# VH-VL binders against Counting factor-associated protein A (cfaA): the designs that were tried, part 11

Target 1, 212 residues: Counting factor-associated protein A (cfaA), of Dictyostelium discoideum (Social amoeba) (q54z64)
Amino acid sequence: QFISIQKYDFSGNCKNSSDSASSFEASSESAAICMQNDLLSGIVTNEGVCLIFNEVPTTFIISTKGDYIVRSIYDINDNNCQGGIIENKAIEIDECFVECADDYHGSTYLFSTETSLNYPSNTFMEISYNGECDGQWKTSFNYLQYYIVNKCNVAHEIETHTFSVGCNSTSSWVSEYAGEVCTVEPTVTTSYPIVDNCGDLDNSNFIDYCNI
Below, E stands for the ipSAE of ESMFold2; O stands for the ipSAE of OpenDDE; V2 stands for 0.75 times the mean of E and O plus 0.25 times the DockQ between their complexes.

## First folded at step 4 (VH-VL)

Design x15 (framework fv_navenibart)
Fold by ESMFold2-Fast, scan of step 4:
Structure x15 (fold): chain C 212 residues (1-212), chain A 124 residues (1-124), chain B 107 residues (1-107)
Amino acid sequence: as target 1 above (212 residues)
Amino acid sequence: QVQLVQSGAEVKKPGSSVKVSCKASGGTFSSYAMNWVRQAPGQGLEWIGQIIPIFGTANYNAKFQGRVTITVDKSTTTAYMELSSLRSEDTAVYFCARGPRYLFGWNKYGMDVWGQGTTVTVSS
Amino acid sequence: DIQMTQSPSSLSASVGDRVTITCKASQSISSYVAWYQQKPGKAPKFLIYAASSLQSGVPDRFSGSGSGTDFTLTISSLQPEDFATYFCQQSYSTPYTFGQGTKLEIK
């Protein structure tokens, strides 16, 4: 079983106090809209995979329990998630919610489960491995992350700077815009080769895939 | 394979500025933080700052406040570090280094690829 | 800022020895520690991340351990190519800070 985390465009009332809900937590503050046409990016991970985030001093496993996806939080020192659980956070499956953890980020999220690997078309994807990078990523990945191509995203630490991602079979590119909306003219577009095998162009145990 | 190639050695007068370049080739550039780290002769490593090209954000060590600027030219996949008001104690080898990788906050904790270093000598 | 203190500052060892280098953070940094090897005239080489995870291509005689404030790098059986200076780095928060380095020298 797979866990899908989808990030949608938010309508822009996310100016909040420091008491706003934490990242990946359900929020009851605002009505949320998770329409497929507003999908910006997402993650698909295998259930039970120990996941590490650089900016949070924890590791976690995502699993399912009844109507909830449960994030079990471990100390970051526990790279295998074999130690004691520090905290469990529950997120309702198939319920759209708003996350406004800081003033620069406002997004809607949807957590869901799938018995088959599903990911959207028109995406640039990065695929992570926890072992041999053998080119059979659909059966051997840890998680994958994607951006919907040609959708406007807010840059993480600059509220008024936006970007979009594009790709083809041989390259990916990022177009950046000086405003809060991706205007007709990007200020810069930068292209990168598609890394389609580990050890080819980059030895970081990942591959790129343009899914168009 | 990813490679970082830096500009050549510089000899500068006190009070002047130096701009060092770091060109990335052979891999994805935009989603990795690009760090600048220096090492004075016989001393340890000192972090100067970083830029995350995909987000255009730069962050600096307060020790260098007001005299360092880190930029990126995405069209040439080149990061730059400019240090102004040079003093003799700025004499060091300056390294660029890649990492962590940012995409939804996922990355390895550390700097996995390093440039060869640029020697900057500040002398009167 | 988080202060990283290494010990010892230098040590002498022979090929085949087990070598241990320690690193102490001035506050808890969980497991956000990386280790680097530097040879004279060269850039640092990435060895270990997240305190204990070995970077691809690094020999398995290298290992890391620790959490919170106390961290250790171990070389189980020293080889001639391992004589170098070793640095720890906290990746918990910016500004990133390094230990002062441990110079490993031949006896």
Scores: ipSAE 0.011, ipTM 0.474, lowest interface PAE 9.0, mean pLDDT 77

Design x16 (framework fv_ucenprubart)
Fold by ESMFold2-Fast, scan of step 4:
Structure x16 (fold): chain C 212 residues (1-212), chain A 125 residues (1-125), chain B 108 residues (1-108)
Amino acid sequence: as target 1 above (212 residues)
Amino acid sequence: QVQLVQSGAEVKKPGASVKVSCKASGYTFTSGYYMAWVRQAPGQGLEWMGLINPSGGSTWYAQKFQGRVTMTRDTSTSTVYMELSSLRSEDTAVYYCARDRGWTLFGVYKPFDYWGQGTLVTVSS
Amino acid sequence: EIVLTQSPDFQSVTPKEKVTITCQASQSIGSSLLWYQQKPDQSPKLLIKYASQSFSGVPSRFSGSGSGTDFTLTINSLEAEDAATYYCHQSSSWPPLTFGGGTKVEIK
């Protein structure tokens, strides 16, 4: 069984949330909309894997418990989830909710369970493995992370910064924008080669996949 | 607690080689963090030498050091090495290792968030 | 390579005063700029990542701002322990990664 974490564009405002100190677990019933066309990024993971999500200023492990997915949160500098747990949060399966980085910026999330591996099209993906990378990632991965290409993303760790991701068969790139929205012209675009074979980084624990 | 512990000070003659070590602890060494080497000559600023991905062993070097520097790692001891050959007097510097976030979800490099204590290498004339 | 130009090279400041350090990139780097503090005979310590995001444990008197080519580190009210050399660093383009020349801040 896989756990799917999907991040959607949030067009609402977090200012009216009742708990400004608990931004990561805030939910909004009227603003929580998880429409397929607003999907920005996501993770598909096996249970118990330590995850680092660029949009969240923490590391976490995801597991299931009854009708809930449990997110165990660790310090942002704990990259293997071996330190003390900062917080355990229970998230209702298949419930759309908002996480707020501050009073003005947030993202909408949907946590679900899947019996088969599903990932969306038009994505840049990073696939993580346990141990040796064997090239058969669909049967051997730890977790995969994806971004829908050419969509504007708000970085939760960076309150006034946005970005978009693109890729082709040989390269991926990140276009960064000053402020809250992706303008027509990015302030910088950084390009990286696609690491599309385990042998390219001998003994590597992940590969890239441009799924267009 | 993330910690980077470097080998002790070295005195070398011109033309010799030096190999500095950096032992990582407090995180998974092969978790996708890169390790960079940065040097600082006495009274001068910081100069980037290169970096290594401990997971796969891939390396990238500054052009100035290409052909003289070699970076390696030992995953069983969570240790990165930087070897500089054909030493000159101008290579006298404190050499630092620093943890860098390598590939993330969208491939953007993150900060040098933790630094070793530094290793003084003196090239005596 | 991307060249980072810091100013001023040196600043002597009275305690409790505001300190402003600037860093200019030779080409746009978005928000891919970091600030480090280095005290004498110590390794550098990360203060600010991604132009404006404070690293854990960094006092609130430190703040960063800017995007594109022009960046600023501000120390709102200088304390005695803030006497150090400050460096900017870009993570946008590599190899090579590059650092600014440094700004030495001393207590007057």
Scores: ipSAE 0.005, ipTM 0.440, lowest interface PAE 10.1, mean pLDDT 77

Design x3 (framework fv_navenibart)
Fold by ESMFold2-Fast, scan of step 4:
Structure x3 (fold): chain C 212 residues (1-212), chain A 126 residues (1-126), chain B 107 residues (1-107)
Amino acid sequence: as target 1 above (212 residues)
Amino acid sequence: QVQLVQSGAEVKKPGSSVKVSCKASGGTFSSYAMNWVRQAPGQGLEWIGQIIPIFGTANYNAKFQGRVTITVDKSTTTAYMELSSLRSEDTAVYFCARDRKYTYFGLVYSYGMDVWGQGTTVTVSS
Amino acid sequence: DIQMTQSPSSLSASVGDRVTITCKASQSISSYVAWYQQKPGKAPKFLIYAASSLQSGVPDRFSGSGSGTDFTLTISSLQPEDFATYFCQQSYSTPYTFGQGTKLEIK
């Protein structure tokens, strides 16, 4: 089965809200709303696969246990998740919850399981492989990451900056904004070629797809 | 706003054990990792271990493995650190501290420790 | 374990000075460094996370930089309330480790 993680826009104020991690032992709760109109991005992965993200300095396995999705975290130098588990984190399946990165910035998440792959239209997608790119990626990928095009996202590294993603058949781009909203003109736009064949770039283990 | 309040100072004999409490008020208790950090007089900070309250699962610095136990009482939102076989070099101020969240697609990582208890002085002397 | 080494161990400065404190990790930790300020008899105060991001309420004279193995904390114009001990911490992996501390003293 597949594990789906969806990230939604959070228009609330984290300074006035409690952090929520979809816990049955939570001492306080945030009113979270996971409306499809607010969907920003998502990730889909096979259960039990060792995942490596360039944006995060750890490796993970995501699996299910009862009513929870469990993330087992390993040292970044453990590229096959064979060593000791650093941390286990659990999230309740099908419960909308808020995660706050700081007092002002947060996102709403929904963790779910799927028996078949589903993702929305108007997305830029990356399909990642652990090793060789396979023509049957839907049965052998690490993870699939997507962004809803032209939606405003908060940058995790710089929480006061925002960005939006766009694409066409030949390129994708990220437009960055110097404030907490994606206003009229970006300060920087960076373009990348669409990678549609594994091995086009040295050390490339992914394929891009613009689903517009 | 989360506040952490620790138990009072302790004076212990070598070979005994000490149990320090850390009561959390306000905010979400169960989803944050609660850390224990100590500081010997005039020295730096040393990480002892952490617990995730929802599961009661703890992990420890290997230096303290076998001597330390970190637990939680969910009904009182209180975390505990018990250190056994005390030695004079265990004389220190012991702090509890909450992890600050960092997120990537719901994957939460540590940015550091943003909320600290006031500290509990533990003195080991004969 | 990841070892964090700070320099200098102590530093004497005057109000208005620009001071820098460095922190070196024994292996790459990306940007997962936090900085703390500790005054005598008090718990550490969270200053900076992710190497360069200021915690809410921290004065903008404080800044952090670096990535990989080398990190720096800078105070651009030292104020009387800034005389304290400063610690770096890697938040990359457990066991979490701290630098040995830098004591900032009045000249």
Scores: ipSAE 0.016, ipTM 0.504, lowest interface PAE 6.7, mean pLDDT 78

Design x4 (framework fv_ucenprubart)
Fold by ESMFold2-Fast, scan of step 4:
Structure x4 (fold): chain C 212 residues (1-212), chain A 126 residues (1-126), chain B 108 residues (1-108)
Amino acid sequence: as target 1 above (212 residues)
Amino acid sequence: QVQLVQSGAEVKKPGASVKVSCKASGYTFTSGYYMAWVRQAPGQGLEWMGLINPSGGSTWYAQKFQGRVTMTRDTSTSTVYMELSSLRSEDTAVYYCARGRYKTLFGWTYPYFDYWGQGTLVTVSS
Amino acid sequence: EIVLTQSPDFQSVTPKEKVTITCQASQSIGSSLLWYQQKPDQSPKLLIKYASQSFSGVPSRFSGSGSGTDFTLTINSLEAEDAATYYCHQSSSWPPLTFGGGTKVEIK
């Protein structure tokens, strides 16, 4: 089975939620809404894959146990999950929750399991393989990440800036905006060729897929 | 651990071509890394020439070198090549290969060159 | 094409002093800026990626900051082995990838 991690738009303030030490713990103060139209990005992974998130300065492996998804957390310098486990954190399956970086900026998350691969349309996808990379990613991927195109995201490196992702059959791009909304002309747009040849990402090959 | 070993110094006459090699070791050559070529004229700064994806052989060149530079790879020897034709005295420089990581699954990352070869001096004189 | 302007071109510094090097981009590049160190007759070495993230094994006295068009590399408490030329590098818009002109730092 697959584990799905979905990130949704959070339209609110995160006041009084800074007690959470991990960006994947439920916020007790914030009302959370995980509606499909607010989906920004997501990850679909097999169990046991070593994952690194930019918002969390740790690496972790995800597994399932009963009604919970368990994150086994490793040291921030352990990029392959070969060291000792620092902590195991449980997240309730199908529970919509908010995690906050500060009093104003946060993200809404939903962790779920699925027996068949399901992903939204209108997405730019990065697909990772462990072994064979053949373009038949629906049956042979290790994990994948997607961004809903033309949705506004908070830029983690510049907390007052936002970005949106776009793609076509030959290119992907990120448009960055000075400010907390993506409503004016972008200050910079960076374009990348679609990766049509397998490459490695942390001991796994990867490709890009524009699903528009 | 990761090493990029380049071919030895070359002396060429104006109008000739030079082909510099860069042999990679300590990682999977065709997995997740691009190879860049950057040159440096004596006493001058760094100048990017182009980038190759060793996996499929896709290339991207700086317009200044378009039509004169060709980048290729040999996956059986984990080697990248940079050939520069129609050499001029202004092409006298140290030529570096550098490993580039440009895209990751869990975040947008821009090209960065984490390991560099030792450099190959190419002298163009008569 | 994005032009990177470094200042100063040259700096002579006494040991243990703080060194500040600036890099200005001709247009916004977000956080797509890197810093390299090059010692005489050696290859460049990556110090900082994504404007402020230290590369593995780089001493803590090196730090990067900035976003958009204005970036800074700081060396707190200069050591003798830090005598080198420092380059900024942008990867926001390519081709071409571009480098700054370099800043030579030497010990007084």
Scores: ipSAE 0.014, ipTM 0.497, lowest interface PAE 7.4, mean pLDDT 78

Design x5 (framework fv_izeltabart; at its last look DockQ between E and O 0.09; V2 from the best seeds 0.00; counts 0 for: pae O 7.5 > 2, placed apart)
Fold by ESMFold2-Fast, scan of step 4:
Structure x5 (fold): chain C 212 residues (1-212), chain A 124 residues (1-124), chain B 111 residues (1-111)
Amino acid sequence: as target 1 above (212 residues)
Amino acid sequence: EVQLVESGGGLVKPGGSLRLSCAASGFTFSSYAMHWVRQAPGKGLEWVGEISGSGGSTNYNEKFKSRFTISLDNSKNTLYLQMGSLRAEDTAVYYCARGKYTIFGWLYRGMDVWGQGTTVTVSS
Amino acid sequence: DIVMTQSPDSLAVSLGERATISCKASQSVLYSNKNYMNWYQQKPGQPPKLLIYWASTRESGIPARFSGSGSGTDFTLTISSLEPEDFATYYCQQYYSTPYTFGQGTKLEIK
């Protein structure tokens, strides 16, 4: 069984515009919408396995319990996922919800389960393994992360900063914009070669796939 | 706007107990790990511990693990530090701070929002 | 535990001049291609303020005169042209693994 975590664009404010006295929690709940056109990125993972994030110094387990997906994140020093949990959260399956970084920046999420894996289309994907990559990564992996290509994402690190991801058979790139929308010339574009064979990487193995 | 407001500090005798509160607003409180960090007069910063956004997991600096308990109430957007068996060396300003995003918020940006702090003085 | 050591303990500089502060970690805080190391500014009576994360990324609203550099175990914070509001104590902090640890601080003073 696979677990799917989808991140959607949030076009509203985290404050309730009609009732500014509403709490953030109540306001966020009322504003949750998970529409296909707003899908920005996602993660697909195997259930119940200790996984290594290649983006952050953590390990994690994602499992299903009743009507919930339970996400447990561990310190990198605990590479067997048995000790110091730094995050343990239960998320209702198939329930859209909003997470707000501040009054104006948020994202909508949907957690779901899948019996059969469908690879996301129009995406740049990074596929990760706990150990040695084998030649069958498309049927054997620990988790994958993806970005919908050419979609505008809001970067919480810089106010009004946005970015988009693109790829082709030989490279991927991130274009950063100094505005609230990705409509002007990018201020920075950083390109990376596609890693399409398993190679050496510190504490994790990965490959890239441009799924256009 | 994003803010954290501490309260509950004061004068306590050695061996006493005190509970600090940190009221959060302007963000999805349940999505962030929260921290307590202290600073003794004229000294540097010392991490006390953290709690996950769900409240289900805590990590402590070993120095405090047996005497201090971190908890939170997501319905009130409030973080707590229960301090027991207080000693003179626990005299400090105690700050709450916001930490890591959830699994899908790949920011991992350290402690980006801090309260003004609340002073705890342990003296006879 | 990862020990963070700053140098110097204090630095006296004039307005408009460059200041450089060093921070050394007892083990690498590099994972993949990011350094989980932060810089904070603290003024008397105020909480710390995040300046830089991932060793070199400026937090939103932080002036361009602040820059961070380094990788692995050796890091620097540079202020290119000091303004009056920059006289404060600066702390480095690793966010790689628990317990999260701070350097002892570097006090930047008017010369």
Scores: ipSAE 0.338, ipTM 0.740, lowest interface PAE 3.7, mean pLDDT 81
Fold by ESMFold2, look of step 5:
Structure x5 (fold): chain C 212 residues (1-212), chain A 124 residues (1-124), chain B 111 residues (1-111)
Amino acid sequence: as target 1 above (212 residues)
Amino acid sequence: EVQLVESGGGLVKPGGSLRLSCAASGFTFSSYAMHWVRQAPGKGLEWVGEISGSGGSTNYNEKFKSRFTISLDNSKNTLYLQMGSLRAEDTAVYYCARGKYTIFGWLYRGMDVWGQGTTVTVSS
Amino acid sequence: DIVMTQSPDSLAVSLGERATISCKASQSVLYSNKNYMNWYQQKPGQPPKLLIYWASTRESGIPARFSGSGSGTDFTLTISSLEPEDFATYYCQQYYSTPYTFGQGTKLEIK
């Protein structure tokens, strides 16, 4: 099985997110609440694979009964998740999880499990895999990350700033905006060639893909 | 064995043109971004520009964009820098370099392989 | 353009002692938990050599006496015990956005 993590546009209310014991955790809601908003980005991963989630090295494992996901959090510089686990969190499957940064800003996630690999179209993707450097990634697949192209994302560290991701057959880019919506002219756009990264030190291969 | 070898440097008069080449061996461009970096005598490093391994995307330091063109030929595994309207201040050693990176952050490692450089001298 | 400012311009240090080189970016180079910052070593007559990427991660084959630290805008390269082969010029470089700018360099001299 695969773990799918989908991030949706946040349009709700982060009431009571300011309590001193659990400042950024909010309620779980039905999956339908998440899916009323735009899908912005996501991750599809195998169990136990080390990846960066919410800025920290993380692994995910499906519980024995398959009714929740365990997120294990590692030290910020432990990019292979080889050090000790600093924290475990249980995550409800198929529930709309809202994580709040303050009363009006947050992130909305849907964690699910799938028996086959699924990912949306109109995305810029980066795929991690092991083995031969030949682009045959599905048999040695680790995880993939994606952004829906041309969707407005709120920057986590800058509450009044937004960004969007675009791509074509040769390039990807991130456009940053000063306002709370991405319709304002971007203040900066950073462009990257689409590359197939192979033969790195960790025996991990990455391939960029503009899935339009 | 991964190598980059520049060639095509030499003496050229102001206003002239020159084409630099960078031959790669031990890898193909498709997995990388390729860069040109220059260094004037006794001075620091200055990024000139880059091209994707596919050849479809280029980015330039704006100060060179009107006069310099980066291209590649995947069949020859060779990177090029076409320089026009050369000035005395373009006198430098020109390096080609290879970069590994991804937008998603993990493998963004800067320029891990450099050539030995080729010298361009612009003088009357 | 992101301006990278190194200090000092030159530094003389005795063998076996610690050398510290600073680099300041004109804006943050932090994105997605990584600082898009490299350190390079350049010996006379040689091309630059990548030492440190992501501000603090040593490239393969780089001795443990080299370490990088800092985040956002302020970065430091430290050589914990200077050896004769460390005589070189050191450059920081951001690769957060094009143009990928370098610091002006710090020449490390053995006293």
Scores: ipSAE 0.016, ipTM 0.486, lowest interface PAE 6.6, mean pLDDT 79
Fold by OpenDDE, look of step 5:
Structure x5 (fold): chain C 212 residues (1-212), chain A 124 residues (1-124), chain B 111 residues (1-111)
Amino acid sequence: as target 1 above (212 residues)
Amino acid sequence: EVQLVESGGGLVKPGGSLRLSCAASGFTFSSYAMHWVRQAPGKGLEWVGEISGSGGSTNYNEKFKSRFTISLDNSKNTLYLQMGSLRAEDTAVYYCARGKYTIFGWLYRGMDVWGQGTTVTVSS
Amino acid sequence: DIVMTQSPDSLAVSLGERATISCKASQSVLYSNKNYMNWYQQKPGQPPKLLIYWASTRESGIPARFSGSGSGTDFTLTISSLEPEDFATYYCQQYYSTPYTFGQGTKLEIK
């Protein structure tokens, strides 16, 4: 069983939110609401695996009843998730919720549990291995992260900017745009080499590839 | 060791221009938002603006948007603040600071690394 | 712009005693059960140092005697037992919206 975290285009309104619980209605339709938006990225992981989620060491565990996921946040320097827990949060499964960064910036997420790996094509993918990069990632991965390529995203870290991710056989890149849409020429494109051999993070080996 | 080192401060006449630099070591900008914050003598802290680690997206305090420009040179791992039309009230210590963010996760927190600051004095 | 107001402007406290600093935001900085509020410490001739983020989470390396509390618009920094190195100026800061704004600062002095 896997934990699937999908990030959709932001559809919330942080500024106008009336409560601290920036989530969609808690109903069976909430998942559908998320899926009505553009999928931007996703994470598939196993329970208890330490991963850097939003730049924070994090673990996800499914509740005993399977009705929610416990997200544990660790110290920013605890890349192995071995120290004290900074915060625990219960996240409802198959419900949309918004995590706001400021008045206008946030992310829409959908957490779900799956029995099989589910990730779309046309992605840039990062895979963390629980061991060696032997190509058997479907059975031996810690977590995988994927980003939809050529998908326009609002840059929620800075006003009135957008970005897109692209990749080819040799590199991935992030293009930033000054406008609210990715229809103009990027102001800058930052390229990164694709590492097709195991790189070592503190707690795992990883590999990147372009899945287009 | 993670470190930020500002430079480029000095004495400048009103109406003049000055470019400050912030050299980063021990980390790359890519996963961070880089900020400029200034502090007038004996006063509090004032946020000037920020730039994404990739160097393309900027956000300014409206107070400075018309006169100041923030940029990055990733090849040099250096942050810049280009100041123009300087005024006496721009006299301050200028700090560069690292703010954690992710372009994919949108998690924000405080500025966890600061430079020692560089002093800008605008005087006739 | 969100205005951050600290109180008091200055505070004299004895060694080993508790210090409490208040920060009020002109509007709520709370969303998704997180308060986008930070506390900084600054000593003369030094840059600010991050103490607390998300209103109540200590930055790595920050002693346990420092704690942050509050939600929405009202926040408090508490130093449970003052050490000599704790005498400094403290600033609150919101990163809920741009421009990011700081409180005017609270100078903590030895009594």
Scores: ipSAE 0.017, ipTM 0.536, lowest interface PAE 7.5, mean pLDDT 84
ESMFold2 (binder alone), look of step 5: mean pLDDT 90; pTM 0.936

Design x7 (framework fv_navenibart)
Fold by ESMFold2-Fast, scan of step 4:
Structure x7 (fold): chain C 212 residues (1-212), chain A 124 residues (1-124), chain B 107 residues (1-107)
Amino acid sequence: as target 1 above (212 residues)
Amino acid sequence: QVQLVQSGAEVKKPGSSVKVSCKASGGTFSSYAMNWVRQAPGQGLEWIGQIIPIFGTANYNAKFQGRVTITVDKSTTTAYMELSSLRSEDTAVYFCARGRLWFGELSKYYMDVWGQGTTVTVSS
Amino acid sequence: DIQMTQSPSSLSASVGDRVTITCKASQSISSYVAWYQQKPGKAPKFLIYAASSLQSGVPDRFSGSGSGTDFTLTISSLQPEDFATYFCQQSYSTPYTFGQGTKLEIK
């Protein structure tokens, strides 16, 4: 099965509060709501397999245990994830929760599991592989990240900076805006070619997919 | 193992701009954030900003907003930091550093691989 | 912005000593703390992430602990190659911020 992590826009009130288990904070008055119309981006990974990114110092298994998704981090000297666990992190499955960057900016997150993938339409995706890029990318990948095209995203805790992502069969692009909304003329648009063949960019094993 | 190799030392006049490069080799370029951090002589480390190479999406420390631009050339696996309107206070060693992106914003963004540093001196 | 305050600013120690460096955040940052070692003229070297997780290849005499606002780096038995400046850093929110550094000197 697959583990899905989805990020949603959040327009409720946020306040900093301590969470002894996590850096994520509950809004004191607003209930967390994960509505599909507010979906901004997501990440998908395979459950229960040893994930080895090229040139990272640790290996990982992401699995389910009861009502939780658990990320287990292993020492890099154990390239098969059979040795000592350095750290376990647990997140409740199907529980919408809020992360607040400040009183203005926040996001809601939802961790879930899927037996088969139903990729959101109108997305740009980067699909990552470990050591090879297989033609069976829908079921044979390490890590998949996507953005809903033409949705306004806050540029990581900068209150007045936003961006949107677009793509077609040959290109992807990011349009950046100096304001809090993406309805004005973008200040910068940067374009990248779609990497639709399994690459060998310095052992960079990834493929781009525009799901339009 | 990934290596980050930076461009050579620069001496600049106040009011000019500087563009520092950081070339990645051996490893996945596009799935990591590239960070820029500086260190003034005898002082601590100061984060300037980061870019996610796949999108060209940059995020800056508000202190540098309007003066700094971080870009990437995906085809040469090279990140750049350009700092304009230089002042004497900008004299520092500038480092690039790779950030892990395990689950996007849910990832722990730690700088696990560092470039050797580029000395930028701003003098009248 | 989150402020990171290290103590002490400098420390003299001998080979074989147990050394403790502390780092305090101005607000709760869960476990989003990394520690770095820097030698003169060199780039910082990654030691610890998530407050307590040791980077592969770092000797097991290094350990980290803490959560919330108070964090500690410990070297259980100092070796000659450990004399350096140590920095903590929060990755909880941007701008990412560093402590001012602790310089560990030969006694």
Scores: ipSAE 0.000, ipTM 0.458, lowest interface PAE 10.1, mean pLDDT 75

